# Designs tried in a protein design chat: VH-VL binders against Phosphoribosyl-dephospho-CoA transferase (mdcG). Part 28

Target 1, 226 residues: Phosphoribosyl-dephospho-CoA transferase (mdcG), of Bradyrhizobium diazoefficiens (q89xp2)
Amino acid sequence: MTSPCKHGDRPPGRHDLVFVSPAGWRAMLDARDDLAADSLLARWPKMRWPTIRRRALPHEATGVALGLPLPPSAGKKRVALLVEIDHVASVARPPSLQQARAYAPRNWWPTLDRLDGLALRHSVDARVYGSLAWQSLTGLDYVTGRSDLDVLFEFRSETDIDRFVADVAAIETSAPMRLDGELMSADGAAVNWREVHGGASELLVKSIERVVLLDRHQFISGATGS
Key: E = the ipSAE of ESMFold2; O = the ipSAE of OpenDDE; V2 = 0.75 times the mean of E and O plus 0.25 times the DockQ between their complexes.

## First folded at step 13 (VH-VL; framework fv_livmoniplimab)

Design r2 (from e1 with heavy chain T28D; at its last look DockQ between E and O 0.78; V2 from the best seeds 0.82)
Fold by ESMFold2, look of step 13:
Structure r2 (fold): chain C 226 residues (1-226), chain A 119 residues (1-119), chain B 107 residues (1-107)
Amino acid sequence: as target 1 above (226 residues)
Amino acid sequence: QVQLVQPGAEVRKPGASVKVSCKASGGDFDSYTIDWVRQAPGQGLEWMGRIIPIWDIAKYAQKFQGRVTMTADTSTSTVYVELSSLRSEDTAVYYCARDSWEGYYMDVWGQGTLVTVSS
Amino acid sequence: DIQMTQSPSSLSASVGDRVTITCQASQDISNYLAWYQQKPGQAPKILIYDASNLQTGVPSRFSGSGSGTSFTLTISSLEPEDAATYYCQQYDNLPYTFGQGTKVEIK
């Protein structure tokens, strides 16, 4: 059955921030002795920091698969979590470039400002994920001297994608870090910006459910909601 | 500042349905859970359910299961509650409320929609 | 469902009085409790979250305390504008539930 017409509706995605309810945290900590014993993880429910949606493993079909990326000081590992849907209290989009700016190294600021301006000019919604996102969300030290800038570019049907990625490449030329970014359609499907810039006829399209190769025009068509 | 705008009043006969809108302004609409709470005349507050707009998923209080549907339209920053098979006991003010960012408590309320069910 | 019981259901007090409203939960809800104020013809407005944290813009004469199953809202010195109905609400687990309300009137 086709979904009701909800133009611009945003299905679950890989980068969704997920807040767990009090009951959800209690259930997870009761079931996971390793979580209950970790002093940093004990701060998560107290500070009310989000988790991140991840792709479910085959045996996790009856829950919501979440990840909790720890900072480098804690070994830079990602803790796997699983909660029941009723324990999801809220879901948020990743932080915007503007929200994350104050938490970035000062030498990143010109690049962030240029990306924000570019996004505005192309009617692209630009958000961060990865280390800068988690630094902005928690205040903990996630960004290192070797960190990428991970940007999620949500484009609209009228966006000239080829021109956009050319301009991203121009910005990266003078950036103090690698720009690792994804172009995301309204469906939540995403491709790496470099594949598009490189002119690939087939793109590795990622969504919460799957990773598939699609023809370049199939991806663009799906991004318009057609 | 975020504001939630609802229509002022709706009138229906018993057995009909009503769909009440709640339009958000001033923030990322789709990053916040929205609750629906009703209040019959002279009575207290009753939680009906909540919707997570990004995922377009809802949880309903058991009393309303089967009669209530909550939906979101992220393109217009609007959520809806639809209540079917209306009875006179459904006469109430219907509030939408935005939760805190983590989805715990209701920090912004709409001014409410008076739904009157009478023959 | 977690039941929330408020007492008293109504009270009258003079300007300057200390007013205390209690809320009991049917099970341990830690500190996941909010207090709302509702004036006639208006939507509820949050006063206190997490049992004791004052919402921005709420006068300091309001305070909350408690944890577990027993919670208190206190108005240290009642003002005329505090005449309203007050509701507690738990958010420890779904479904969210409200107390039945406490109407505060000025003598």
Scores: ipSAE 0.835, ipTM 0.929, lowest interface PAE 0.6, mean pLDDT 89
Fold by OpenDDE, look of step 13:
Structure r2 (fold): chain C 226 residues (1-226), chain A 119 residues (1-119), chain B 107 residues (1-107)
Amino acid sequence: as target 1 above (226 residues)
Amino acid sequence: QVQLVQPGAEVRKPGASVKVSCKASGGDFDSYTIDWVRQAPGQGLEWMGRIIPIWDIAKYAQKFQGRVTMTADTSTSTVYVELSSLRSEDTAVYYCARDSWEGYYMDVWGQGTLVTVSS
Amino acid sequence: DIQMTQSPSSLSASVGDRVTITCQASQDISNYLAWYQQKPGQAPKILIYDASNLQTGVPSRFSGSGSGTSFTLTISSLEPEDAATYYCQQYDNLPYTFGQGTKVEIK
């Protein structure tokens, strides 16, 4: 029983699942006339499906910025929402590879298993976001033949990131899908794993607060600055 | 199985503070929302507030604002409620409870902590 | 705040009796209502969520119904172990609020 990595106090993450109170849903929808006719959005709170935390836009000064991706059947529209913090009912991390596995195409299973094993060996917490995550969360069809596997790799200070991403790349060579994803430090800062693998001296680092270019070593060392 | 464990009892004098712990086990603490509910002797249930440990955000009932503080220690999977400026009326059993996945109803309860405020 | 009013405050019934407890909300809370059972000296236990969904492990003699502002908890055939205080709780909005409770005693 792998003891869930006790995540220390981390800031809100860009991929955190956010459940909104019933009153919060009403408030959000009432503020958006353009969403009133969307049957899937009307169904969303009834089905108790989550939203996802997103970085706030510059004009979004108050509230919690949320995203709601609709499935391909609904045009893949990404709905941007704002909710008051008091209407956040619960927060969860994205589903683990193991949790999402059952909802993935069968031909993805070997890749998922290899990634899970890799993550375990490197003491990396691997979670899924994107289409597979939403498919697992909703039961709706999000994954298509063109879908990437989006993985969030939460690494630790002791993680050999260069080796890790090399191994991820190696896994991708036999994968039936493209492997996309982010390396996330303990402070919530994240970089696309491909940038790291590519050997870039500067990395585009994304957090809930900002997007910045950081030196590769700064990012890897966890010195992303406040 | 998810369990919430609380201390048995606390005794305080009026004007003092009490801090009650709630230790969670058997689940993913990062997904928890914890409510605190108290019950005075022979009385009903009263919601005090909630905390979402992963974001370290809390919401308190207006009645307790200014006197209550909820905190979480993710490293120990423990949530705390502190109530200051205690009065005799604060004598109650204090329960922590975990909300459902979506953070709505309380599906797991601690056994409660009796806090007695007496001179 | 949403006020929850239970009725009756107490009742006494015999084993095998049908028992009904009502809860009224001060505003429309859709189906965002839970029922809890609390036995003496114990923490509350969830019985029903979303007004009518039976919690896993709860005997089928318990049922919930209602929506909007009016809700009912029913015990189809009262058992001795059902002696307890029952509470409704809304989770439509903060602050969460409970009914005042209904004490069920066995004759």
Scores: ipSAE 0.881, ipTM 0.946, lowest interface PAE 0.5, mean pLDDT 94
ESMFold2 (binder alone), look of step 13: mean pLDDT 92; pTM 0.942
ESMFold2, look of step 15: ipSAE 0.786; ipTM 0.912
ESMFold2 (binder alone), look of step 15: mean pLDDT 92; pTM 0.946
OpenDDE, look of step 15: ipSAE 0.875; ipTM 0.948

Design r3 (from e1 with heavy chain D99E; at its last look DockQ between E and O 0.01; V2 from the best seeds 0.00; counts 0 for: pae O 8.7 > 2, placed apart)
Fold by OpenDDE, look of step 13:
Structure r3 (fold): chain C 226 residues (1-226), chain A 119 residues (1-119), chain B 107 residues (1-107)
Amino acid sequence: as target 1 above (226 residues)
Amino acid sequence: QVQLVQPGAEVRKPGASVKVSCKASGGTFDSYTIDWVRQAPGQGLEWMGRIIPIWDIAKYAQKFQGRVTMTADTSTSTVYVELSSLRSEDTAVYYCARESWEGYYMDVWGQGTLVTVSS
Amino acid sequence: DIQMTQSPSSLSASVGDRVTITCQASQDISNYLAWYQQKPGQAPKILIYDASNLQTGVPSRFSGSGSGTSFTLTISSLEPEDAATYYCQQYDNLPYTFGQGTKVEIK
């Protein structure tokens, strides 16, 4: 179980796990008649399962935008939620590769271990999101034979990004699943690792606030601009 | 293993109301959704509605709106369905069923309650 | 409401026979379909969920297939204990709806 922690000086970023208070859940469901009778949503607060922080839509000017992906057995629907900040009980980072490993198919283990080793060598903090993360968090079946491994690579200024993504690509060649994921800078800006590996001069950079095209060098150097 | 226990039978006159109970034994259903399904003699299955006990929220089939009320008592792990203005056509076995942990299909059923509406 | 149509309404088969029951939905319900078995005087029992997933404890002779609007329940080799009425149910949208049922009798 991921230990909930109080966020420090910044609001929850993309992919952060957000635990919502019981009052918050009631408020969210009261605002959404279409969700009020969902069986899984009924279980969620009882089980103290988290939501995930997402970028707010243009019409979501206030509150904290949350996502809740339902498992394949429930149609893989992505539930978009909005909660008041006062109803955020706690926040946590996504599960580490190590934490999620036990919940992954056995044939994924070699790949997970290799990625973990790679991350350690490059001083990258690697965490999982997507189906494997939710499987580890809930114990429900999220991972299927078609599932990708979604990894968040939090890199530092010293990280050789080009070499790192090349090594990730190399690992993927022997992986039983597709490796998806994002490279995330310290400021929370993130890019798809494949885009970086592809050698694009401009990168689609996603943050909790915005989506922008940035020069590759600017992104890598951490100059994502305020 | 959780079981849903219902009373055996109820007899009512036309125009009366009936309240059928569904009690969970061997566990709790406060984290589950409970459906009510009825079956007229020799007929198929008909979904009546669902309730989320933990939030006391219910959804009803349009056919029963205005006549049906589903309630839950979490302290006793019991769900109720009440049907008013009974007609002969309401004669049926009434089942409570639990929706699966991972989906919306019904994985645990009560044994059913025969409700007979006769003059 | 989503209409579920089963075929046939009834069938009689011998022990060891392959039995196939079909269910058609009036609209695309993806794989949100379950199959139930009901024996006389008993509550329905889940056999298949999500169109093709076998419920735990259900014999492997039962299988489900299909997606969208057309679904099939198959009993590969009919056993005496399989005499029952079978129902399909969609849970794509409320209200949940059932097929009219298929009565399977043993010759």
Scores: ipSAE 0.014, ipTM 0.563, lowest interface PAE 8.7, mean pLDDT 90
Fold by ESMFold2, look of step 13:
Structure r3 (fold): chain C 226 residues (1-226), chain A 119 residues (1-119), chain B 107 residues (1-107)
Amino acid sequence: as target 1 above (226 residues)
Amino acid sequence: QVQLVQPGAEVRKPGASVKVSCKASGGTFDSYTIDWVRQAPGQGLEWMGRIIPIWDIAKYAQKFQGRVTMTADTSTSTVYVELSSLRSEDTAVYYCARESWEGYYMDVWGQGTLVTVSS
Amino acid sequence: DIQMTQSPSSLSASVGDRVTITCQASQDISNYLAWYQQKPGQAPKILIYDASNLQTGVPSRFSGSGSGTSFTLTISSLEPEDAATYYCQQYDNLPYTFGQGTKVEIK
């Protein structure tokens, strides 16, 4: 029997890493010939690489919806998975900037170091998702010359968001890649940092359940709605 | 480096409840699954259940369903097990254990809490 | 539920002896098996995961082998500090289950 989420806990985010149990992988491979036939996908349970939480499709009324992004060499496909909650072995936060640094292209290192310093100064928790995250988790080649740097910035109520995004923009001016960062509030809702920096009065707010437009003030206060 | 800190002992009468804490020192729980395992005097290890703290979702061994509740407070890096309707055979050492990052096996254990149930 | 049965229940051996403990699962659990050591008055400590992988910091005299339903923990040369009770545990499927334990004593 599962417990409901407690009100004081941070809600599960769209970027949560999910490790599937041995029983979960067996059930999936037994049901999905396409997974069983793919030699790269067969490595996933053997290497104990995680999957990532995704928004459920309409027919997925129960269970935990997961995604498995394959590297560019496999055509940039994302495999959709669905597991029972009892087949979730562990849930982890995305890799930190520090953890991911060693797996990034060398010319990205100065930008990563500046972002890490900025996050530390603002007491923002900075983590990676996207290609750099998967490269750091698997050791497979996910990052290409055209890849964005995808960063998740979890801010606190006392964080000066306007100053923070201005400093992110300053870092990007000398970066060798586009920064595709998200600002995440305490309730797990996130917006693209550029919308905030650009002064938009309404923000496209993403959560695990929905995508909605919120007034800038509503997002900063930690509310999601509609 | 990470240590799981539990209270040393608790004493209860039959029919009461006990709530045992498990606090991470030198780290947090937010990326790890936590198990509770008990050991009656002179007996082996018995798995009670597990909790995924950041989702606050638990699974209990059938023997304890209806009497056990596991909860997490990630802000204080603390997990709890509560066992109700206590009987004398619930006298045991109650351990919390952190699973490896990938899940599966228990690589860090608390020192245990001796719960004594006596009239 | 997957039943785990250890053999022997206890043994007594001299320092330097080779010690072998077995664990049998009631169904195929592949290699999803851990071994724990518990000394008197202490919490269990992990020794081996995935049937054969030595946990960091565990002496190399410990080794594990087996797959499917039959597993073995070996201490190649018993040391005085190895006196303890040893447990196997499967993590192939919930609920996780332990063997009943094997007590190892020094003669």
Scores: ipSAE 0.683, ipTM 0.863, lowest interface PAE 1.5, mean pLDDT 88
ESMFold2 (binder alone), look of step 13: mean pLDDT 93; pTM 0.949

Design r4 (from e1 with light chain A34N; at its last look DockQ between E and O 0.58; V2 from the best seeds 0.77)
Fold by ESMFold2, look of step 13:
Structure r4 (fold): chain C 226 residues (1-226), chain A 119 residues (1-119), chain B 107 residues (1-107)
Amino acid sequence: as target 1 above (226 residues)
Amino acid sequence: QVQLVQPGAEVRKPGASVKVSCKASGGTFDSYTIDWVRQAPGQGLEWMGRIIPIWDIAKYAQKFQGRVTMTADTSTSTVYVELSSLRSEDTAVYYCARDSWEGYYMDVWGQGTLVTVSS
Amino acid sequence: DIQMTQSPSSLSASVGDRVTITCQASQDISNYLNWYQQKPGQAPKILIYDASNLQTGVPSRFSGSGSGTSFTLTISSLEPEDAATYYCQQYDNLPYTFGQGTKVEIK
């Protein structure tokens, strides 16, 4: 059974954006010669761009595990970072669909608008991660002609999940890109929307700490507290 | 435009505790760090600590360690500071402030709560 | 802890005067310094962040300069509404610390 990070272990929130403090960047640059050698990584603290929360590796028993995805022009690398909790200056939720819209290709806009409308009607908080998120955060070219739209759908206890995913599937039928989305509970556990739409009785549930199989009812019931 | 709403005043006796609220109006705290800063009458600003609400993690200035607790209720967009074992020297205006999104500076300030500690 | 020292502690100047306030850090804080204005009976307000960046809505007569350990806030032509106390604040490292403040009065 998956369990979100709790107070004292690891904070919840896979996909959280994390701003590293000046002291945190200084500590990492002092300890990491690979950071100092990369000109694009040198821009990160100067531009005050965030990093993203990732699952910790086995040897990373303390601290906050972060990722820094570089754009395709830099080889599509994800830099692994580890910082002390005191060096986390701020934590933000991923950009909303509405915030990211202006940075998306123009032909994506009708799909983004339909997803925003759907999210409002179903009491779902829709946010982006992946290439569109990083394009909106940095202004660098992350989105390509081959990019998915990576959407995080945080649902609430009143959300009719089965109807919601059916409506997402209908929107994808006319979309210019693949919709790669996760349904996320308030405690940070997430499942791919296609597994739910496909009627799977067991779901692959991801959290900050682990990946496990849960019965469909366990995910929806445990995530909503009902 | 977000505003931070605090109660105007609290009165306590020495040795008591006080819990001051800070509620976002027209916005939330979900994606922001919140600082607490106090100011004794006629004196300068003193940083007490900060909280990251969605992680419910706080860091306190050393002089307050053991007497201060900061908590958040993201469902009501409210943060709290509680100061225990009050002394007359704790008489001050207590401000909450929401940082800029990146955490660079204290962008939006509450109007402050005057806590008076007197026998 | 990083100690921040402001100078002068107070000053009195006429409308139209150029006013300069200095802030010294006990160690190199790069440009991680903010300036706040506090008028009597009000909460502080951010004026300048990262030593030199003017916050939106702040009049252009305010400017900031400096890096490392020495920083300056300048009011190029003092206005009556600039009567206030000004604080520098570092965010290079926790705990955040403020200068003691500089009270600016209009003659």
Scores: ipSAE 0.797, ipTM 0.910, lowest interface PAE 0.9, mean pLDDT 89
Fold by OpenDDE, look of step 13:
Structure r4 (fold): chain C 226 residues (1-226), chain A 119 residues (1-119), chain B 107 residues (1-107)
Amino acid sequence: as target 1 above (226 residues)
Amino acid sequence: QVQLVQPGAEVRKPGASVKVSCKASGGTFDSYTIDWVRQAPGQGLEWMGRIIPIWDIAKYAQKFQGRVTMTADTSTSTVYVELSSLRSEDTAVYYCARDSWEGYYMDVWGQGTLVTVSS
Amino acid sequence: DIQMTQSPSSLSASVGDRVTITCQASQDISNYLNWYQQKPGQAPKILIYDASNLQTGVPSRFSGSGSGTSFTLTISSLEPEDAATYYCQQYDNLPYTFGQGTKVEIK
């Protein structure tokens, strides 16, 4: 009788998409004179495009820390925003590989498909962030010839992480782009997959709350909590 | 197509509490905001509050603050609203509604739960 | 809180008639207004979002217009199935607020 994995209350995670209310957008923009002239930012709420949850900076004591990456055409500026929690209208997970596929360059499709297949075999939830995600979300051109594929791999306790990352590395050897991404545990802690693949004894673990060095085994076992 | 399923009716005495469930079928709540809206007999729609299950955060209308609690169980794709210290005026059909992707409009509604508060 | 006021509270019209319902906001809400239809014994259904965007599957006889503080829902040619109560709702800010509703009856 395999106890159904209580999909525990996932804490707010890095890379979560955050939709902000109209009043929230006004509040955010009104607080930032430096952003008032940006036509794309003015358009953003009208287009119903999301922001992305980011870790708060030390001086950002209150509110929800949000990021908004502008496309290359707009200088690739990353805008940091803060919004009150009451102005969060909706939250979504990043796009799946399948969802983002249609917006990816055609030469990326084989790699995306292989990654998707790999994720399925290992019971890993694979989602995209970075340029491909934003391209899929906005329809704007984010992906360039120099763009990496950024993938979030949400793994489970049963996942053979070492084998998984080895397979990811194998896929990358034939990929037209660099594969970047993070392995994310159920508690929202994440590590760059390359660090894991590299055999590091200590991993730089990133969560919405903190960045810490953890023992590899601690991270893999999910003992990141206390 | 996602459907929201609610119980048909609940009867409570004044001063009691009622907990109404809203279960999503054919989908998950993990990427949506859920609103609760009630409607007294012959009256208009009244927004009670919202919950974002993925973050387990809720916002309530001021009128219900202190008496209302919204909770989510993502594992069962179920959202709950609990209203305490019930009064006759709380007699209403209680609707759960899923917001659009952006959270700007309610695109899927439950069938509503009639909560009757009677002595 | 943003107050939404609908007019009229009720109306009776014949099949084929043009029906107009107005909604007024207590403050400028730009186009952040939705229209819902509620038939007797049913849950509300979204008709129009962002003041003028027709929801998928909604008949083209429905249209929305307006911005700022004044909004209009129009049924170009009333059909028997359009007998319902209509509500405007603002989503500019919390709490979300509804108009008091407009009951449309068929003569």
Scores: ipSAE 0.879, ipTM 0.945, lowest interface PAE 0.5, mean pLDDT 93
ESMFold2 (binder alone), look of step 13: mean pLDDT 92; pTM 0.947

